# VH-VL binders against NAD kinase (nadK): the designs that were tried, part 91

Target 1, 268 residues: NAD kinase (nadK), of Syntrophomonas wolfei subsp. wolfei (q0aze0)
Amino acid sequence: MKIILVNNRFKENTEKKAQEIAGQLSALNVEVIIDNGLDEPYAGTVDFIMVLGGDGTMLRAARRYGQRAIPVLGVNMGTVGFLSNIEINELAEYLPLILREEYSLEARMMLEVAVFQQQSLLTRVFCLNELLLRSNSPRMLSFALEISGQKLEPYRGDGLIVSTTTGSTAYSLSAGGPIADPQLDAFIVTPVASHIINKRPLVVSPEREISLHLLEEREAIIGIDGQIKMDFGAENRVLIKRAPHPLLMVNLKAKPFFTSIDRSLQRQ
Short names: E, the ipSAE of ESMFold2; O, the ipSAE of OpenDDE; V2, 0.75 times the mean of E and O plus 0.25 times the DockQ between their complexes.

## First folded at step 4 (VH-VL)

Design s23 (from c2 with light chain S53T; framework fv_bermekimab; at its last look DockQ between E and O 0.05; V2 from the best seeds 0.00; counts 0 for: pae E 15.8 > 2, placed apart)
Fold by ESMFold2, look of step 5:
Structure s23 (fold): chain C 268 residues (1-268), chain A 123 residues (1-123), chain B 107 residues (1-107)
Amino acid sequence: as target 1 above (268 residues)
Amino acid sequence: QVQLVESGGGVVQPGRSLRLSCTASGFTFSSYGVHWVRQAPGKGLEWVAAISYDGSNKYYAESVKGRFTISRDNSKNILFLQMDSLRLEDTAVYYCAKDTLWFGRSPYGMDVWGQGTLVTFSS
Amino acid sequence: DIQMTQSPSSVSASVGDRVTITCRASQGISSWLAWYQQKPGKAPKLLIYAASTLQSGVPSRFSGSGSGSDFTLTISSLQPEDFATYYCQQANSFPLTFGGGTKVEHK
């Protein structure tokens, strides 16, 4: 069995704990590859991914490995979020189930984001929570949103969020979007400080294609999961679709979403 | 396929009335604003009138205001232009055109056009 | 009403030439400008909307630029099928207005 152990080197000595866990797994003849975010993603065949940390570390793991259909387990190391399943002190208890593959999987939709310069593909990125388009200056943006070729009234404001249902509790919520059940597949489109009164958040079928472009020259950025940022200008267009594969989250311990909302939001 | 088809053009005498129709198919007609645009022989394009997706707003060029009336029947996917008090200057091919904005009230661009219907006058 | 002044009124060009057409609004219209192509006996065809956004199915040799009151349509390398009349149109406010047209002709 080969496992990737994902940690965040820069938060609270998680590196030392990752080495301890790697040693325990190696003693059980499990091959362990540590991904602390500094090197390229491991390209070889892997059976399981274990994420040590909070939602931010899970977001990075999802971007790196989410399209490879590998089970991903979130292991909480102190900060309770929306994406962890078990606590670090419970790992030994659940390890036999992991090794026997006795767990269920919960699929979480991801976004496929393609950014173009004119008609040439510049980059393609996958994300779990959201794409943010926002102004990078004090001036408002004027931009167009298309949903499966249907052009909406132009937007004017600070920007726009296109999120998954998993991302509904992140930036989308702060911008006035709804909390969505993460078992649903949908896009949630949430304006940021819109000056257009009738621009309510939209919930959109995952089978739609979403397109964004600026209607005037402005300094703007595209943000991905709050962790990747790209310049975005009048020469660019972004296309957003449902990613080919969902993130496959491991469920070893029941963690009811609706009864945990308030606690998880307080930790943001 | 998305299309618009005009009808009702013909030869009339000045001062008479004529009603143009435009039948839409292949798209949700009630989600888009629609326009009438005309083109006199050998001349450029002239916007004539527009109506919002739900019919609540109607707009007219100054040259036709008070004489022409735009309307729509969303249940039958038909756009109308009632042309009263026709003048020789109204001689043109009349196009209907779909605005590109989904549920838009503001203009954006006309992405689907009919092939036009000719309105002319007898001597 | 917003007046749209389009120039030149005609262009004689050869296949392969770069063709530039300009359009000026009598007041600021932000980026709310569309470009249309019309061939004799046919309806207009939308090429570009919002000043610079290429309509689906339109070849990449067409491009638009400008904002405010001054706008440009460019054909980077003229093809035989591009001989036509081109119109700009402001879409800022009603009543909508077109430019006078630019006829692109064979030399």
Scores: ipSAE 0.000, ipTM 0.445, lowest interface PAE 15.8, mean pLDDT 87
Fold by ESMFold2-Fast, scan of step 4:
Structure s23 (fold): chain C 268 residues (1-268), chain A 123 residues (1-123), chain B 107 residues (1-107)
Amino acid sequence: as target 1 above (268 residues)
Amino acid sequence: QVQLVESGGGVVQPGRSLRLSCTASGFTFSSYGVHWVRQAPGKGLEWVAAISYDGSNKYYAESVKGRFTISRDNSKNILFLQMDSLRLEDTAVYYCAKDTLWFGRSPYGMDVWGQGTLVTFSS
Amino acid sequence: DIQMTQSPSSVSASVGDRVTITCRASQGISSWLAWYQQKPGKAPKLLIYAASTLQSGVPSRFSGSGSGSDFTLTISSLQPEDFATYYCQQANSFPLTFGGGTKVEHK
């Protein structure tokens, strides 16, 4: 059995716990690969991915490994999040079930984001939450949105979010998007501070292809899961599709989504 | 140099067939939708047909549906218009033209045009 | 099909004049309109797309405006090389349709 431990190098407590867990797993004849985010993703085959940290660490793990159809477990390190399933102080209790593969999996859709400079592919990335197109200056953007080849009325505003249902509680929520059941597969398209009052969030089939490009030269950026940032200009185009594989999230204990989000909204 | 060059025009008899070609150079042909647009002598522009960058979508003006067939060969950078059952009202200069935006299935405008090839009739 | 109506069909103008050409769609086309310039014996040249986006290399004296069904092309100060026929073209849906053209002639 090989397990990747994903942690945040810059959180000292997380690095030490990763080393301790690696030692415990090695004592049980489990081969451990530590991914602290500084190197390229591990290229070999693995059986399980354990993410030590908050939602941000899970988003990084999903981008690096989510397309490999490998079970991914979120282990919370002190801050309750939406993407973790167990707490670090519960790991010892659940470890035997992990090693015996006694758990269920929840599939979460991902986005495939292809960014072009003219006709040349700059990058292709996969993400769990969203792509954000945003102005990088006080000036509003003017941009075109196509859904499966259909041009919508031009958007004028600060930007647009194309989100998975998992991402419905991230930036899309802050921009006025709906809270979606993460077990549904759909794109949620949420405008950011639209000048046009009747531009509302759209919920569209995950089989659709979505593309974005600027209609006026503006200083803009695209953001992926709040972690990757790229300049975006009138010579750029982004194409968004459902990723080929969902992220397979490990479920060791019940964590009801709706009561969790309700509790989170009460704190605000 | 970004360029489109039409060929295949000429004098034909009504009811016959003709195939027009348009050769692309200086850009990645397979990334762009392309169009045929015609102009009768002394008249305005009339859009005729279009084909998406990958060839999966084809569109025709009502006046040519069932008679004209648009196709492309991305390996050779060539656009074709097969014109069957030609009529006197098909007399025009035929232009090929490229979409402004790559990988589009819906056009915004046509930024590169050929010089045109003339189709005329004799009796 | 979407019918595009241009007005005027011709206009006589002098160098330095402000020239305005209008284009009306028979149904809403959002901002999906392009403007072309055609000189005798030559292929059309794209000036503007998406109603107001100036094509690279086109002089700033050309501007486009409008949305929905009513659109305008403006030449702020006519130059000798601007005497030509101008066409609007809707890009909202297939089949694509052109306006009838506006000939800008010497006075």
Scores: ipSAE 0.599, ipTM 0.823, lowest interface PAE 2.3, mean pLDDT 91
Fold by OpenDDE, look of step 5:
Structure s23 (fold): chain C 268 residues (1-268), chain A 123 residues (1-123), chain B 107 residues (1-107)
Amino acid sequence: as target 1 above (268 residues)
Amino acid sequence: QVQLVESGGGVVQPGRSLRLSCTASGFTFSSYGVHWVRQAPGKGLEWVAAISYDGSNKYYAESVKGRFTISRDNSKNILFLQMDSLRLEDTAVYYCAKDTLWFGRSPYGMDVWGQGTLVTFSS
Amino acid sequence: DIQMTQSPSSVSASVGDRVTITCRASQGISSWLAWYQQKPGKAPKLLIYAASTLQSGVPSRFSGSGSGSDFTLTISSLQPEDFATYYCQQANSFPLTFGGGTKVEHK
């Protein structure tokens, strides 16, 4: 068995723990690759991904490995979030199950975000939570949104979020989006401070495609999962689709999502 | 550079058929809806037909419905207009044009045009 | 179908003049209106889309305004190269339709 341990090199405790766990796993004849984000994603075949840290680390792991259909386990290391399944102190207990592959998988839809410059693809990213378009100034943006060929009224506001259901409890929620069942596949399109006071978020079928661009000569910013940032101007376009592969999240421990929402949100 | 080049125009007899082609270059053809727009000599612009980026949707002006067929080959970056049962009133320069918006309809405009191909009739 | 009524059909102007062309839709088309410039023997050129957004490379003397049913193209200071025919086009719904055109001529 080969396992990738994903941690955050800027979090010393996660680095140390990754090394410790690597040693333990090695003693059990498990090959371990540590990914602290410093290097490119490991290109070789692996059987399991263990994410040590919080939601941010999970998001990075998802972007790096989500398209490879590898089971991904979130191991919380003292942070509050929605994407961890077990606590670090529980790892020893569940490790035998991991090694025997006795766990359930939960498929979480990811976004395929393609950003274009004129006619050329600038970048394509798979992400677990959301794409954010926001103004780079105190002024509102004007931007166009089309959903599978259906043209919506021009949007005016600080920005727009296109989120997965997983991301519904992330920035989309802060912007007034609905909390979505993570077992549901859907896009959530949440306006950020729209000029229309009661502009409602949209829940959109994952079968649809979402495209947007600016309707003015002003620069904006694209944000992906709060970790990738790029400038976005009038010559840019963004296309959002359901990623071809979901993130396969390991479920070792039952976590009742709906009963834990208030607790989780209060702690954030 | 983004470019569209029409071909296939010529002199035809009424009732005959003609197939126009438009070859695209310099952009991802398969990402954009494309249109045929015609202009009779000394007249204004008339939208003729449109096809979505993936060819799944086709739209026609009433004046050409049932006679014209729009299609595309994304693998070859070519747009087609099959014109059957041609009429004298079909005399025009035919332009192909690219949608401004990708992966959708034509909600904003046509930002790239070919130079057109002329369709005329013999007596 | 949405009919686009463009006015005037022609306008005589001099270099430096402010030129205004109007386009009215038979029904509401939100901001989905484009303006084109066409010179004799040439293909149309997109000037403005979404009613007021300048196409890249278009001089700032061109501007569009309006929403709903009434739209305006304005050339703030007419230049020699601006003598041409201008068309509005609704992009709200199919079938797409153009205005009748406005020829801007030398006074």
Scores: ipSAE 0.029, ipTM 0.643, lowest interface PAE 3.2, mean pLDDT 91
ESMFold2 (binder alone), look of step 5: mean pLDDT 91; pTM 0.944

Design s24 (from c2 with heavy chain G55A; framework fv_bermekimab; at its last look DockQ between E and O 0.01; V2 from the best seeds 0.00; counts 0 for: pae E 19.6 > 2, placed apart)
Fold by ESMFold2-Fast, scan of step 4:
Structure s24 (fold): chain C 268 residues (1-268), chain A 123 residues (1-123), chain B 107 residues (1-107)
Amino acid sequence: as target 1 above (268 residues)
Amino acid sequence: QVQLVESGGGVVQPGRSLRLSCTASGFTFSSYGVHWVRQAPGKGLEWVAAISYDASNKYYAESVKGRFTISRDNSKNILFLQMDSLRLEDTAVYYCAKDTLWFGRSPYGMDVWGQGTLVTFSS
Amino acid sequence: DIQMTQSPSSVSASVGDRVTITCRASQGISSWLAWYQQKPGKAPKLLIYAASSLQSGVPSRFSGSGSGSDFTLTISSLQPEDFATYYCQQANSFPLTFGGGTKVEHK
């Protein structure tokens, strides 16, 4: 059995704990690869991915490994997030279940984001939460949104978010988007500070293709899961579709999504 | 050097057929939808036909529907317009033109145009 | 089909003049309108798309406005090279349709 441990090297407690856990797993005859975020993703085959940290670390793991159809377990190292299933102090209790593959999997859709410079593909990335198009200056953007080739009325404002249902509680929520059951597959398209009063968030079939391009030259950026940032100009176009594979999240214990989000919103 | 060049125009007899060609160079032809637009002598522009970048969708003006057929060969960078049952009112300069947006399913405008090829009729 | 009506059919203008050309669609076309310039004996040149987006390389004296069914092309200070025929074209739905054209003439 081969396991990747994903952690953040610049958080001292997670790096130390990853090394400690790797030693424990090696003692159980499990091969361990540590991914601390600084090197390229591990290119070999693995059986399981264990993410040590908060939601941000899970987002990185999903971008790197989410398309490989490998079980991914979120292990929280402090404050409970939305993407972790167990706490670090529970790991020893659940480890036998992990090694015997005695768990269920929850599929979470991901976005496939292709960014073009004219006809040339600049990058193709996968993400779990969202793509954000945002103005990088005080000036509003003017941009076109297409859904499966249908041109909507032009958008004028600070930007747009195209989110998964998992991402509904992230940036999209802050911009006025709905809270969605993460077990549903859908795109959520949420305007950011639109000048058109009736621009509402849209919930769109995950089988559709969404594309964005600027109608006027402006300073804009594209953000992916809050972790990748790219300049976006009038010569750029982004194409968004459902990724070929969902992220397979390990479920070792019941985590009540709606009660959790309700509690979180009451505290903010 | 982004360029479209039409050919195949000339003097024809009413009721005959003619095939126009448009050769593309300097851009990735297979990424763009392309159009035929005509202009009768001293008259305005009239859109004739369009074909999507992958040839899956074809569109025609009502005046030519059933008589004209648009097609493309992406391996050779050539657009065609097969014109059957030609009439005097088809007399025009025929332009081919490229959509502005790559991989588009819906047009925004036509940014590159050929020089045009004249189709006229013998008396 | 969506009918595009341009006004005026011709306008006489001098260098330095502000020239305004109007285009009306028979039904709503959102902002999906393009403007073209055609000089005698030449192919058309795209000036503006999406009603107000200036095509790369087109001088800033050209501007477009409007949405829905009423659109305007403005040349803020006419230059000698601007004497030409101008066409609007709706890109909302097939079949695509052009306006009848507006000839901008000397004097």
Scores: ipSAE 0.607, ipTM 0.826, lowest interface PAE 2.1, mean pLDDT 91
Fold by OpenDDE, look of step 5:
Structure s24 (fold): chain C 268 residues (1-268), chain A 123 residues (1-123), chain B 107 residues (1-107)
Amino acid sequence: as target 1 above (268 residues)
Amino acid sequence: QVQLVESGGGVVQPGRSLRLSCTASGFTFSSYGVHWVRQAPGKGLEWVAAISYDASNKYYAESVKGRFTISRDNSKNILFLQMDSLRLEDTAVYYCAKDTLWFGRSPYGMDVWGQGTLVTFSS
Amino acid sequence: DIQMTQSPSSVSASVGDRVTITCRASQGISSWLAWYQQKPGKAPKLLIYAASSLQSGVPSRFSGSGSGSDFTLTISSLQPEDFATYYCQQANSFPLTFGGGTKVEHK
């Protein structure tokens, strides 16, 4: 068995823990690769991905490895979030199950985000939570939203979030989006400070495509999962689709999503 | 610009061997699986072979198994197709094509194709 | 092996027409299907991957749908440059297999 341990090099405790766990796994004849984000994603075949840290680390792991259909386990290291399944102190207990591959998988929809310059693809990213379009100035943006070729009325506001159901408890929530069942595949389109006071979020079928572009000659910013940032201008467009692959999240420990929402949100 | 350029095609006698090459540029060659696809004159597309990004896995169509060998040199960005025991039915334009998926199997498609190299036979 | 059956083998259409091409797999292939366009004397061009994802640079008049075994390529409004042969290809498992092709011709 080969396992990738994903941690955050900027979090010393996760680095140390990764090394410790790597040693333990090696003693069990498990090959371990540590990915602290410094290097390119490991290109070799692996059987399991263990994410040590919080939601941010999970998002990075998903972006780096989600397309490879590898089971991904979130191991919380004292942070508050929605994407971890077990606590670090529980790892020893569940390790035998991991090694025996006795766990269930939960498929989480990811976004395929393509940013274009005219007709040329600038970048394509798969992400677990959301795409954010926001103004790079104190002024509101004017931008066009198209859903499956249907042109909505122009949006005016600070920005827009297109989120997965997984991402519904992330920035979308802060912007007033609905909390979505993570077992549901859907887009959540949440306005950010729209000029229309009661502009409502949209829940959109995962079968649809979402397109955004600016209607004015101003610069904006695209944000992906709060980790990737790029400039976005009048000549750019973003196309959002359901990723052709879900993230396969490992479920070792039952975590009742709806009963834990209030607790999780209060801690953030 | 992402490009694939095939070479090595030509006229060959049945039973002989031929080696095709495909030179890649404009992308990280070693990060992608690559394919050979052929097309007989006036016919449809036929997948021939594939090789994973690290050459750890090779796949062949039944029609060429045992006769064709796919390989790659990632240090030179070159894909090869060694064709042995060539048959008349192997007459085709041979294309090399890049997988769309980074460091994965080939579940997406072939997003970049060469212009092809023609393999024909003399009597 | 997975057999891909395309229909029709040819279709006559006019500019502005809606053109629909179907592809059926002999077994379930999830969404691992690609569509290609090929013009005479040219290499195939990827149009759609993962059944419904539009390749960069491809006009929006092209769309793919379907999952499992039945798939459809749709050209919403045929343009002069769209007269070509189209192929589906399953990417679910090796050996990879193509459909027989559909030639879109001038009416």
Scores: ipSAE 0.000, ipTM 0.482, lowest interface PAE 15.0, mean pLDDT 91
Fold by ESMFold2, look of step 5:
Formats: C-alpha cells, sequence, structure tokens
Structure s24 (fold): chain C 268 residues (1-268), chain A 123 residues (1-123), chain B 107 residues (1-107)
C-alpha cells in the first residue's frame, strides 16, 4: 500500500508530525510519499492521500490529486474547518480501518477552469472551492457572463465568483451567496459589489458551461481557491465546467455539516 | 524590457536608517514573490529578505531580523527595504530580484535581478 | 540553516573545456536548487532552477543535475563569455542560502 502525506512545509508541527506518521506507516510496511507542496505532484500509483492540516492544505491536495480518483482524508491539526474528517489525536484509532480500506467516500464536485488567449488554451486548472474574477485596479469591470451559450446582460462591478457547493462557505458567502449543502452538485454564481440592479446570485446546473470575458480593457485577475492568481485581460476568456472527477473525501467519522456550521465558519 | 531598478543607496552612519526602493516594469509585479539579496565588496551573495506576491508572508535572514522590514506596493510596482539600526557589516551592494514562481509563496529561483544599489558607511 | 558548499572555489580553464562545478547541501533539499552566473560589476543571472531546468534564453551548453544533497553544474564546451563566478542557491527553506561561489577564469 502506498500513501501520500500532504502537509505545509511552513507549519513546523505538520512537517514533524508528517515524518512521525510516515515512520509509523513504514513500520507497518506501508510506502509513504511526503508532499509538502514543493515537489511536483507524485505521478505514480497511490492508494490513499492523507492531508495534515486545515482547509487550505486540503485545497492544494484537491488541485494536485483530485482528478485521480484517490481517496483523500482530511486530518485536522487544530484549526476547525469544513474539509477535515478526524482529529490528529484520533488517527491511531482509525488507522486499522484505513489500512483495511473500511471507510465510505463522499464525492465533492470540482471545477475545471480553462483560460484562453484568443482561441489558444493558456492553462487548465482544477479547483475545489471557487474561481474569482476581480478588478486589479480601483475601476470597476464590465464583463460578460454566458451560461451554455446564453448571454446574460452585462455585469458591472468589482467581479464575480463561480463556486462549487463546497465553496459556498468560502469567498462566495462573504459576497452574499447562499450556503449550500456540499452533497449537492451545482455552480453558485455570486456577483461582487455589482452596480447593476437585479444581479442576484445564481444557482446553476452542474451540466452547464460558464464563460467569462471582459467587455472593456481593464486590469483583472482570475483567482483559484484563494491560492492561485492569474492576469486576465480583454484578450482572455475563461471557461468553467464540472471537472471530470469529483474529489473523493474519506468519511471515517460523522461530521454533521448543518449543526456545526457556525463553528466551522470560524477559521481559527 | 522586464526590469527591476533599485534606488536609495548611499553613505550612512552606524545606527542610522535607510530606505531602499525597487521599481518593476515589463511584468506583472503582483504575481511574483520578490527578494533582497546583498553582496559585500569582494564577497559572495547573501540573501536578506523575501515577500510573497500578495505580501501575506515576509521572511528575513537572521542577521537582519528585527532591524530590516520588507514591504511592497503592488499598485505602484514598488518593493521596499527599510533598514534600521544599520551596522558596519550591512555594507554591500543590495539587489532586488523577482522569484520565477507564478503566484508562489515559496522560494524557487530568482530570474530577474536589478543592477544593485550600494550602501556604504562613513565612521 | 542549510549550508551550501561549492567546489572548487576556482578553476582555470580554456575555451572549449568541459567545466563541472559541484554543490553540496548540509541536509536534503530535494530538487530545490538554483544556479546563477555573475560577471564582475553585474547582477547575477539565473541559469538553472529546480536542479535541472534550464532558464529561458540560457545556452544549451549549460546543464544541471543532482537531487537530495549533491548537485552539479556542467558547461559542456566553455565559451569566452562563460568566464564568470557561479553560485548555487538552495530554495528548500528559509532562510535561503548561497554557496560560496566558483570563479571560472581564463588560463
Amino acid sequence: as target 1 above (268 residues)
Amino acid sequence: QVQLVESGGGVVQPGRSLRLSCTASGFTFSSYGVHWVRQAPGKGLEWVAAISYDASNKYYAESVKGRFTISRDNSKNILFLQMDSLRLEDTAVYYCAKDTLWFGRSPYGMDVWGQGTLVTFSS
Amino acid sequence: DIQMTQSPSSVSASVGDRVTITCRASQGISSWLAWYQQKPGKAPKLLIYAASSLQSGVPSRFSGSGSGSDFTLTISSLQPEDFATYYCQQANSFPLTFGGGTKVEHK
């Protein structure tokens, strides 16, 4: 059995704990690859991914590995969030179940984001929470939103968020979007400081294709999961689709979403 | 056309302060981490400080920690180094340098360097 | 702190020579190693990043190899413009550290 341990090299306790856990697993004849975010993603066959840290570390793991249909377990190291399943002090209790593959999986929809210049693909990325289109200057953006070829009236404002239901509790929420049950598959389209009357958040079928482009020359940015930013100008278009594979999140312990939501919204 | 230009070097007295600036052009400054690196006369390179693309992370060499402050103004494409409590060993050419990693928070390699600005001491 | 040891400290070479420069880290740094060239009075220039990736615009006679703690920069056929000082730099963890440099000079 081969396992990836994902951590953040700039969090001392997670790096040391990852080495400790790797030693314990090696003693059980489990091959361990440590991914601290600096190397390219491990390309070989892997049976399981264990994420040591909070939601940010899980987002990176999802971008790196989410399309590979590998079970991913979130292990909380102290910060309460939405994406961990067990606490670090519970790992020994659940380890036999992990090794015997006795757990359930919860599928979480991901976005596929493709950025173009004219008709040429510049980059394709996958994300778990959201894409943000945002002005990179004091001036508002004027931009077009198309949903499966249907052109909406132009937007004017600071930007737009296209999120998954998992991302509904992230930046979409701060911009006025709804909290969504992460078991639903949907896009949530949330305007940011819109100056156009009746530009409400939209909940959109995951089968739709969403397209964005600027209507005026402005400095803009595309943000991915709050962790990646790309320049975006009048020569660019972004296309957003449901990713081919969901993130497969391991469920070892019940974590009731609705009764814990206020606590989980507190990031610290 | 990708360019970094340092300014603000000069002759200082020990214990005084100096502020270095680095202006960027020809690339999207706000997408990259940036560094200060210094080189004492006749010596090798010494890394001084780094700041992430969004200024959320700042790092310092032990020799300058608590005395130097790195900052950036992404709207004006400027990197700063505020140098307080200057010491004789701070005499060097100071370079600013852009990290190659797009939207990176971690170091990778410095692909664009300025021409440097000299900081020297007068006793 | 990760210490970087370069060897040799200088090398005398002629145009056309193969030149190798080594760099050893005091602990494992995976592939997070960069190589720079610096000519007198000029800023450093990035040659190699991530141990073996050639920076855009750098001639193919430059190559890098190694992983873990031992790294090599190779100039396959030295050209007149390659007489300079070369530095390695680990990018594995802060604080970043450079090697002491290797001066490649004309015989």
Scores: ipSAE 0.000, ipTM 0.390, lowest interface PAE 19.6, mean pLDDT 86
ESMFold2 (binder alone), look of step 5: mean pLDDT 91; pTM 0.943

